# VHH binders against F-box protein At2g26160, part 4

Target 1, 331 residues: F-box protein At2g26160, of Arabidopsis thaliana (Mouse-ear cress) (q1pez8)
Amino acid sequence: MEKPEWSELPGDLINLTANRFSSISDVLRVRSICKPWRSAAATPKSFQCNLPSSNKMIETVLSPTTFFRVTGPSSCSYKGWLIRTKQVSESSKINLLSPFFRQLLTPSQQTLDLLKFEVSEIRQSYEIHIFDKYLIQGVIGKEGPSHILSRVVFLDNLIFAVGQDDKIWCCKSGEESSRIWTKIKNQVEDFLDIILHKGQVYALDLTGAIWWISLSPLSLLQFTPSIPMDYDGYDSCNKRLVEYCGDLCIIHQLRLKKAYIRRSQRTVGFKVYKMDEYVAKWVEVRSLGDKALIVARDSCFTVVASEYHGCLNNSIYFVDNVRKSVIRMKL
Short names: E, the ipSAE of ESMFold2; O, the ipSAE of OpenDDE; V2, 0.75 times the mean of E and O plus 0.25 times the DockQ between their complexes.

## First folded at step 1 (VHH)

Design d13 (framework vhh_7d4b_2)
Fold by ESMFold2-Fast, scan of step 1:
Order: C-alpha cells, then structure tokens, then sequence
Structure d13 (fold): chain B 331 residues (1-331), chain A 122 residues (1-122)
C-alpha cells in the first residue's frame, strides 16, 4: 500500500522519553542505595586504542553504554520503562540517555522512592570517540570529521566495528601498543551492521548478504546470498541485524523510492527475514508475535512487549528522520 | 561534580609568554579529550587548541600554530597551554573545556571552566 497506516509511540513511552526519564534520573543520582545499579555500574570501563591516519595514530576511546529495564518491586504493574545510561567516571555520575536518541536527558526535581524501584540489565553497547576531528576526515569521513563509528563487537581478544568508510575494522584488546585499528583485507562490499551471534561475528552488507568473520586466518567469508528483493516502489537501503527468538534476523527499512530530498524520505514499513543457520537461506518473518523490535541508533534488540509501558505486540519502534520522533509500525 | 578550574592569566606585553593551567576533577581525566577555548570582546568563543586523552595528538587553530603548545599531565589531572610570542589579538578570556561524549559538533566541548583573562597590551 502506498500510504500504510502508522502511529506514534503510545503515550507511556513518549512520556517516559519526555517527562518520566527525568524522574528516573533522580533515582540514578541516589543509586548508592540500589545494589543492582551499583553492580551494573561496575561493568566494563572505557577502552583506549588508536586509529591509523596518514603517517600518525589518532587516539580513540570505546565508551560503554548500558540499556536497563526499570520496574517497581512493590508495583501492581509488571511493566517497566526502558532507559539507557553511560557512566562518565568511576567516582562521579551516570548520565541518563534516551534509548532511541543519542541525547542526554535533563534532570528533573521530581522525587522517586527508591524502595519502589528495581532495575535489570537488558543489553550493553559501545560507541567510538575519535579525537582528531580534522585529521580523521581524510581517512574515514564521507562528509567530514566524525567522533562516532557504527556498532562495536567484542570477541575473545578481538574487537570489530563498522567504520564510516563502511568497512570492517579490527583491534586487538591486548597490550596498549597493540591496540591499533586495522581494516580487514580484501573488502569489496560496503557494510551496514555487525553482530555477535552464537559466539561468532557476522556482518551485513548493503545488498542484504551476511558475511562471517573467520579468525584463522582473519578474513570475511560470504555466508548468505544477497536478497534480490525489488520492493515495488520502495527503497530498502537501510538494514539492521537483530537477534529474534534465538535466530539471526535482518530488518529491511522500507522508504518511498523517489523523494525530492533523500534525507527526507519517509519510512513506510518494514520487512524482517530470519537466517536459516543450517542452510544459510533467508525466510521471511511475517509476525513478531508477543515481541517488539527496538531499532535504536547504536543497538537493535528484541523485547517482550508486555514487559514495557506503552509497548505493543508485533511492533517495530524506531526514530523517524523527518519528524525526529520515535514511531511504531506493526510488522 | 565535574569541575574545571583555570589559572595563569594576566596582563603581559606583546612578544612575552604566559602559561595557563586547568585543574580537572569529577571525571576520569585520562579517558577524555581536553581543549582550550577563548572569547575576545565582541566575538564568539573559538577553539584554540585540543589534546587527546594520552597527550599524543594535538590540534591548533591556524592563528596560534607555532606559538602555543598544549600539554597534559594525567597523573595530576591538569592540562596546560604554553603561550609564546603573544600578540594584542590574543587578548581574550581563556576557557578550559572537556569533551565527555555528549557533543554533536566537530569542535564542540560539553563542559567549560569559569575562564581566565589574558590581556596583551603595551
């Protein structure tokens, strides 16, 4: 359908983003009483490494971020709120971030009773900060200097990331002098995403093909064929990897094929495909059942819809570039 | 609380030198990039120099290249700006700045100190 139905996020999730997140920030400020928050804050610190540029090294830092579900242990509701946090230092504070936007939430004056709240860790993610914003432009940047790279995946003593050049980069986590990012050799394809799935690293290319990262020797091997999908009147250039019910899946974001300004192209729907891991073939997922997909900026993951305020079954929640707001679409 | 405290400003004759210091607290200083901004009367605040987390990489505004040197001592949580061959056009309030990962701009830092006045006049 040319004009499919779409809706904004339910009021509870929108209110959490706009109003309730500030209240949750007040809880975080007195977290020294809350054991789960203290435990989560003790997980992996920033990782220092270097990116080669011309005849010098550009200093780089991986900053961990954590997604939490917040519930009231004495609440009559089993539903919780989704938040994202980033610890700035071991002794100072935790910054409260939107789960869908890369934005710091302004603290509120509202008081919350900590005895009514419980938190659980949902997912960890990382972001890359590249110091030399002027010099890195010639090596990585398509449109200028960037201090952000796509998703980071840790596997054993290796770290993988998708760079702004749409190539897979690798860094060893060993001794400081060996923490230098290098491109994997012989990359012909452009990559959109990377994920750790069942102990192995998979990368998604622009055409919808999955590549496996072999560690002995370090190389990229095509695992699935490209998806030769011609969506009538729609463009599927935006794709993400996600785990759904233990399976590796790909999300195709559908936009109108023609628009005056490409950046203003509206999302009109989604298609989800599951990788059949025995034969390496794609099978369309026609319903998410009781689950929802959260398509966040630096992370994509599945949630059980009934466990979250304002979250509906069989839904995909994402950021609309045109409205700059979180929207829901039914699969 | 994140705190940045500048010192070392003053009044000086053209051609002379000053060394600014910035004492940082409330964050893991050795994990973050730092910079010096300045604001002259009637102008917007501009980035003068920046330094990576280890001190191994530095950047300078074209107007100060070859005259100013930025450095840091991670054991003391302190950043410095050595200003040589000072000119009247270097007159400004100098601000210590930290990038703690919430800036969206290429030359934007998200925390600043109170500033220290540098006046170059004869």
Amino acid sequence: as target 1 above (331 residues)
Amino acid sequence: QVQLVESGGGVVQPGRSLRLSCAASGFTFSDYAMGWYRQAPGKQRELVASISYSGGSTNYADSVKGRFTISRDNSKNTMYLQMNSLKPEDTAVYYCAAELGYSYGWDEFDYWGQGTQVTVSS
Scores: ipSAE 0.013, ipTM 0.422, lowest interface PAE 8.3, mean pLDDT 70

Design d14 (framework vhh_7d4b_2)
Fold by ESMFold2-Fast, scan of step 1:
Structure d14 (fold): chain B 331 residues (1-331), chain A 122 residues (1-122)
Amino acid sequence: as target 1 above (331 residues)
Amino acid sequence: QVQLVESGGGVVQPGRSLRLSCAASGFTFSDYAMGWYRQAPGKQRELVASISYSGGSTNYADSVKGRFTISRDNSKNTMYLQMNSLKPEDTAVYYCARTEFYDSSGYTLDYWGQGTQVTVSS
């Protein structure tokens, strides 16, 4: 069976990111990134915490990562490349990562000197690192990377997360002694995603309903109804929140629930829904126009396709468990 | 710069004990899992023991369980490996490593020390 190895072409975005690294490697020395990049990133330090699980707190570090758009200062094109970076704790050094994978784009112990390039911060995200005994040996876990999905939002002095119990938890940021997680009361549904949108925190439940997190008092209020229909034969745990043209939207990633090869849950398409508040109905978004959606492991966001090398209009860029590359699908 | 410096290696007789230390600098030590690896001549480097960022979780290779104890002191940016009941087959160069989780499959070692030789001979 060859179906897991075909489909739409791999994402040009990641290939261009790799080509950009190659071209930079040919032109620039591989060095530690210094003060200007650290200042531009404005990235919070790693956050040590225990993430909630059903019966236990899981020992964890939340590690900040930042998505940047990089353009040359002498570029005749306004197009740039999408990169992701991770600061090495309090070091002045940053690691250059794939936007979609938790892979280094540079060899271990090396960084790129991008000081000749203009960079713009696009989005901040957090990687979840679990340091349990099973993973410490470098063994491939049965749960794999999908078990350790980052669903974390920072808002002012507050941190919101989807715990391993699929509930929303809240913690005050600050010194370790003040980092006590509190479960938000009266949660009936299980949650898949959380997003910061227009200064407010929203959460997505298993049925496709969006909930608003009120901060005074701390509570969950249903913002939208459930999506109109669940797709028979598709994995229900495959929805993400994204901001598109100022609207809060749901991305439903359609994966076959039972493929011929059980472990090859191939993505066959996407549906995007926007709430029509006037009629209180879900409306399918059938075209992204001049934009593309980036569905990364720990973040989803919109880009203007024409601003990025190799990025196509009306496209969704993502990675699934079958193909080890970035995949593009037209919406 | 990130630096890991091992110490405490040496030559000992079977049944004796040895304590290795790893001094870390250039990063926030308490934010990273750490490990001890060893490499005997002609063999691939293997994980001996690992410890979580807080020290609350540890893991050991089957060959050293019950004999070796990994620990850390985050206030001193130092990791230790207490090796008891040493055997000739424990002879190897021992490496300190900072362990990070990358990609879909597990932990990727980001940085290594230079190693310290442990020889167990009669």
Scores: ipSAE 0.073, ipTM 0.514, lowest interface PAE 5.2, mean pLDDT 71

Design d15 (framework vhh_7d4b_2)
Fold by ESMFold2-Fast, scan of step 1:
Structure d15 (fold): chain B 331 residues (1-331), chain A 122 residues (1-122)
Amino acid sequence: as target 1 above (331 residues)
Amino acid sequence: QVQLVESGGGVVQPGRSLRLSCAASGFTFSDYAMGWYRQAPGKQRELVASISYSGGSTNYADSVKGRFTISRDNSKNTMYLQMNSLKPEDTAVYYCAAPWYEGSTDLYMDYWGQGTQVTVSS
């Protein structure tokens, strides 16, 4: 399949990152080993949380991943590259990953001059892996575990995730005996996403309403009304939460419905809304200005476009499941 | 890229032992469950044994319970299958497998090695 001309830049970002940073693990290792920074820059480790499923327990593993911006020294271009990395469990080895895909990137043979580059942490996210007899025997088209978890968020000693049952699950990150996933009780709504914002965990439901997760007792409280239906006009099957300019916003990924088309799987546009808490109204974000949104598999976040190679203002970068590539669209 | 390389196959007499190894690369080995499958000519591929990411949980096919032991060394990115008391019916190509889930496409995939032949006969 051909890529649209305007989406050429995301491909350049990914390829440039892979080709330039064969020694990114050295950069990250120096930061973690350096005595003054070792405690401050400690890398989170993978750990196990068990998921109850009918009459069995499914072992799940949470693996931390980190998004970094990599730049040259100040005398060079201030633009950087977006990378994602994953630590290899109990080792100092760092795997370089695509920011958008759960794929390992094979770095080029080029060496990174450690003295010529700097790395800044942008965001941390988590991958969930599940061990099940059924999964190990799985093939394409065979059903795996019903309660696969995604969209992991940490708050203190609590871990939250969205299940494939579209419900919010919670686990404690403490000692092994407390690391058991439990579904939050009395959920009527179906949820699409969760985010940590200003020290609170928020969940997004199918109607576009945002819910606040109260910790004592664990419960879901409706924070915003549903999205205005007259502004959508499209099939918005995929919605994400993002922080934009300090505000909690919803991203609607739009697909055009056509009676003569059996199924539209392509994204045709986006709408972004923020809640005005004082007037209790949804306010459409018409332009991202000098910023871009990164809609990645494990995380969704805002960047200043001018700080990244190949990144355009007022743009949303995402993965299209039909095209299997990173696509850019203007808001 | 995910790559799995099996070794240790061969021809052995009934009642003898053989140890298979699977060297893994291209992914965070210690975060994934792994398994051994086998396929004899004209038969479907069947699970022999599986092991959780930590090695704390294992599963075995009824035909190999008590004879085979699956293990892993996460420091070496390697999985093993110790096969004791081998029988002619254990003759098959043995495959290393890593299950993979792509949440963005809601797709389950298995990554397979090339296989290693085990023949139990004189």
Scores: ipSAE 0.012, ipTM 0.412, lowest interface PAE 8.7, mean pLDDT 70

Design d16 (framework vhh_7d4b_2; at its last look DockQ between E and O 0.43; V2 from the best seeds 0.00; counts 0 for: pae E 3.8 > 2, grease 26.8 > 24.2)
Fold by ESMFold2, look of step 2:
Formats: sequence, structure tokens, C-alpha cells
Structure d16 (fold): chain B 331 residues (1-331), chain A 123 residues (1-123)
Amino acid sequence: as target 1 above (331 residues)
Amino acid sequence: QVQLVESGGGVVQPGRSLRLSCAASGFTFSDYAMGWYRQAPGKQRELVASISYSGGSTNYADSVKGRFTISRDNSKNTMYLQMNSLKPEDTAVYYCATVDSYYLEGSWEYDYWGQGTQVTVSS
């Protein structure tokens, strides 16, 4: 499998000393202490939850991961590498993962001394682990998290997610042993994604309309009209939310509508939509400018392309199921 | 370093029992559903049994149902396979691995795997 250059650490960097796994916690704390403080410096932990499904409870684990930008010595350009990490909860040790897949970037014999490099946190995310015996037994033709919890959002003591029924579910994050998802009542639409934006939770429905989640009372209120799209030719279920230049945008990953369940669908392109405040209409974003869009399994975000080795402007990086690799497409 | 180490294999007569163990290290064991796979000579690996994160849900291949019992002890980072009423058809290398319910082309390439332990059932 071919990986993008900027997602893989160079061999010389990988050969650095490992005796500083506890030092990544110190490096992150120092940089967090120097920032204005509204975020807790608490170590993220896994969450165990149960999803009601028909006549059974499906066990779910939300496992925290963090994306970082790692930059080398000051003699280099301002370019860095994108890495994903997972903390081993029984220790201070950190596993390095592919940004796009759940595989280790380095063997256990190779280590990185992060104290010799600048490390910047980009975002925290959660890998979603679900025990559903039908999926484990290889139900052929099932793809993507739209059949499972697709993305989780934390706000205060609540967790929100889109469930297998394409409805929004809520769970209290503070309860230790009895975390059970409950459905927000009176949902008239099917949903594809959720996001936290400027302190509020927004949800994306199948038609490309954005809804906001009110907390008093807990309810869904439509926020935008649907995006313009051609019903013929493209599947309507491959849309994501992303924050771009301070605004909510919709990413439509273009796949053929009538692909057989036994045949993998290849992405043929992307469209990005932004609400034009002046006209109050959806407008297509024709260029990401100096940015690139990272479409990982359970996270979707933008980066400034010039800050990363091998990262091209105006580009979208995603996983291609047909090639089993990370693919770049120019927007 | 992520490690899964199987133990407890051996040679045993038909009708007898064996207990396999899988010791895990280098990752948060309780975040992963686990499974036992086996590979007989000249055959592909097959899932024998799987167990959820808490141990509250299990699944078995039809060929071993009622004879094999999977369990886990998250406090010891260990998974077990109790194999009763062993048959010559159970002869294989047994592997422990993490499992995931997410289906994607090539998803099995990202699971953690042990090195395997031989089980031989012979008269």
C-alpha cells in the first residue's frame, strides 16, 4: 500500500531514542500551560457505552486519539508531519498510528523523541469500536460508519452521535457504569454527520440541510435549506460537515448512486458548499486556496498545506476503498 | 510495543481438553473486542470465537459451539479459550487477535495478531 509522503515519518526521524515516552505528556502540558486556559488539561480516557438495537444492547467503546503536527529542527522550512497518536491508558506510553488507518506507523523497536521536535496538537478525535457479531462475521457489502456510530461530539456532560438508524442519539458522559444512548425524540429526517461549532452542536441530514441541537429543550431545529445537488448520478449519503475559514461547510463525496453492494464504489470527486450570508444561499466553494482537507475515518478537518511536507494546496486527502490507499484529489 | 502472546497449546488425545491463553500488552486491552482464529494445514484462517470489550457478548463458529468457551480478564489483559471434547478436526495453529465490527475492504489488515500456538489432536 502507498501512503502520502507527509503522513509518514522519515526513517532518520524514526530512529530517535524512545526513553522519553513520559516526555510527550510534559511537552504537551508545557505548551498547554502557555495558552489561554479554558480547556482542562485532563488526560483523555476511553468511554464505554451501550447502544440499544432491536432486542439487544451493542457494546461500544470510544477510544481517544489525537492528531499532531510535528516539525523538525529550526534549520528546516516550516513544514512538518501529520501524525495520529493513541495513549496506552495503563501507562504514559504513546502509540503512533496512521492518520487514516488503525495501523502502527512504527514497529515497537523504533521510537521518536518528541522533546527534540516541536509538537502541536491539531485536534482530538475518537475511534469508535463496536461489537456487532454480524459485522465481525463479515457481512459482505457493508461499508463505512453510516451503519454504526459515525462521529461523536462532546458538549459539557453530553455525548451526541448518529446511530445505525440514521438518528441522533445522546448519552451522559459523566455516568461511569450505565452509559446508555437515548434517542432525541421527534426526528423527522435521517442524519449523516454532527459537529461542534462555536459552542453549539449541528447535524447534517440526508438532503444536505443543517440542523442545530437545542439543549433547552433537547430538540432539533432546521438551520439551513438543503444543498443543491443532482439527484441523478450521485449517492446522497456521502456528506460530511467541516469547519472551513470559520464557517460550517458541507463536503459531498461523489460516488455513483447505483453501485452494487458487492462492488466497491470509487470516489470520482468532491463538492464543497458554503452558506453565502449575503444571498442566504448555498454556494459552491471552488477552491480551498492554500489549504487541504483531511478526510479520515472518524475525523474531517482542514490544514494549511504549506505547513506539511508533501501536502498540496487545494487538495482533499481520503481513503480509496478500491485501491486500499490514501488518495489525493484536487478540488 | 504491541504484543499478543498465545500459550497453552500442545498434543492431546481426542475427547480431552486444553485451555489457551492470550497475554496482551502495549495497548489498552479493554478497548478491543478479541477473537481466536485457527488455521489448519492448507486452509485459510477462520474465526473460532469472539468476545466483546466487557466479555458480556460472545460468538462461536458452528463447529465449536457447545465445546469451546471464550472468556477474558481485563484486569490481567488476558483472553482465554477453553477447548473441551477436542476432535482431530480441531488440529490447527490458534491465533489470538483484536477484532472490529467495522467492515471495510482490507479491514482485517489493521488488527493486532499473535504468533500462534499449535494444537494437535491425535490418537
Scores: ipSAE 0.296, ipTM 0.685, lowest interface PAE 3.8, mean pLDDT 71
Fold by ESMFold2-Fast, scan of step 1:
Structure d16 (fold): chain B 331 residues (1-331), chain A 123 residues (1-123)
Amino acid sequence: as target 1 above (331 residues)
Amino acid sequence: QVQLVESGGGVVQPGRSLRLSCAASGFTFSDYAMGWYRQAPGKQRELVASISYSGGSTNYADSVKGRFTISRDNSKNTMYLQMNSLKPEDTAVYYCATVDSYYLEGSWEYDYWGQGTQVTVSS
């Protein structure tokens, strides 16, 4: 199995996070030209909401985080670092987070001023925080509330998420909304992921079928057939949606079948498929070429490998449930 | 920088009251559930009171129910603990902290902690 190597992480994060902020600030003088993040009114803000569970309401906060590509001092190098950030107190200052873990990377609780860096926004993501009444009782864990949200997508005045119950949940985001999450009606399928693609929200079910979320009325409509997949000796239950070269693709994460009985499950490989709209068939993507896929907990996206320090072509970067490190696999 | 600064601790006689404050900076205070922990010498740290993001829901340890009241003011980035009918058993260092119950896929978000404030209840 692949040995994790820190130098293979996209963006060479160790070098950035090892430095004092004063030394980083001394090196960087160019102000951000990032237009989407320029004004406070344009920055994403936290969303406070309520998730019904059994006969109670669970207070929930969607806290925005952003993936950026950061370029060093004005030089002719096109290479940058992949960082994940959380804005502090509606200022230009940010906390630096791990792209793959729920972990603060900024040493000694320090913040970075993004106006001192040349940055480009790659992707918006959300961390989900819940308030559980059992915190004092120490009952937090597998016996806690079953309906916890993941994989958040915003579309117009609606927010969609995948629940731990493998159903699609929806919440209205307007100022006059009660901000209470509701399951989309008539779901018989179990869902693994959602993505915003070309202005539409798509959901991926356990069988590999893609569903379209219709807004009038709010409903799920099957968009593609299931993928009949028989991987000898492998479990493909973990599937993700990703946009690759303008196409909607499915990533199949392959784990050893029945490893869960005798030892922890490990990822042994990946398969990537795109929908061929002309023939209405799934076509295997056998090489990512000059690109790499970033498979993070709350987000999955494509990067051009040559634009990042330490990023290799035709690669998938992810975190295995068994290991506490970022792993690279070649497709 | 992320900072939590406690104040309001002191020495009081049994049956008296104290109000603790916790001033937060360097993070979006209204995104976090907050709590008060305490630790007496030779004992484990325990959560005595917690409050939701909005302040609309609160929880208390059985030992302080009916005596302590937790509250927050998100406009001031401040959390409070009103301690009434204090007992010698309440003597401890009180810590302000964020509280996170995210446990999906076995990963915990680490809490931010203050340095603590001493509360001593003695005759």
Scores: ipSAE 0.335, ipTM 0.685, lowest interface PAE 3.1, mean pLDDT 73
Fold by OpenDDE, look of step 2:
Structure d16 (fold): chain B 331 residues (1-331), chain A 123 residues (1-123)
Amino acid sequence: as target 1 above (331 residues)
Amino acid sequence: QVQLVESGGGVVQPGRSLRLSCAASGFTFSDYAMGWYRQAPGKQRELVASISYSGGSTNYADSVKGRFTISRDNSKNTMYLQMNSLKPEDTAVYYCATVDSYYLEGSWEYDYWGQGTQVTVSS
């Protein structure tokens, strides 16, 4: 049987197929086959999307970003590097970034040919660029929004976001003109985070309960009970959703309550909770074992620590806003 | 390679006008909010003006409000700063930069900077 000339596959079909891939790595693989396939299979593009606010729409750009494990070609070491990528141009050039910062890993004009490396995808997300006209060099204006969106979720043709009003909004991901945001009806709680888990969208409310978002009809249903949010002497200043060992977990980032000084607003600890499905109660995760938790702005995920350079067991990696650096904390 | 190149600076008398330009290359210009910063001798760098991705929204420092106008042409990958009614206090090196509010929570960070252009306002 004559080997089919796959290069002759219609571009429309290639594109259709590429668009159905759930991972950017698969798209890249398709694009690596031949020039016709590369031309037909487009990489995800950034797009402008005004996010909802209580009083106004906030002009925003959403850019696709992906976390990868990269291993050198000659490396006898099983350890790889955790890298974040961002598409920066129409020419399909991708920047290599720190997982935590938007800065280039190397200031050098050096181009890394990822085809020479072993690359595995960890997580795909969208980086959020927000323009707030009330912000001047880090100073929030009196009339500016108090909430900055940190995450968006894409499911099928829908985009979900926590608006500045702390409510869940959704819009169609199609053409810009059709991106009309709609607030999900009958929301009684304020929300802090959203996540895609096992093909479903979940939201975390202020009380620590997780809600499931139904698509038909579009609605919120409480999925888990609330979790205590008050800690003696501490403030849970940040609460996030994360997948851990196949389970949806909650992360509480803690700071000192009496911290009125900027220096004192340092992260002092983390609490992680998982749901015991048998008793329908939250249970504290006291150890991550051989895993490390990555808490980035737009994504939270766990990795096997031994598989990565610079990662230690039972550790949480996050950005300290005061120090403007990545910090390791033992759980 | 990401490049931001400022132009249009110079020496002018008080009350006169200048128009600065920033030519961007090496990245998708329309995906970034942009801004102008300035640094006077012995002073800290300060935000002068910023503009959203589409140009639909702008922000100005109080010291330049009503006198300066920031704009952009995404088709030309260029940002502009129209400076009217210039004052000696406006003397500084002016820098073009990308503006990113996502870098640090509650703060603006800059991904890329130009080399700057000197603006001198003197009698």
Scores: ipSAE 0.154, ipTM 0.566, lowest interface PAE 3.0, mean pLDDT 81
ESMFold2 (binder alone), look of step 2: mean pLDDT 82; pTM 0.823

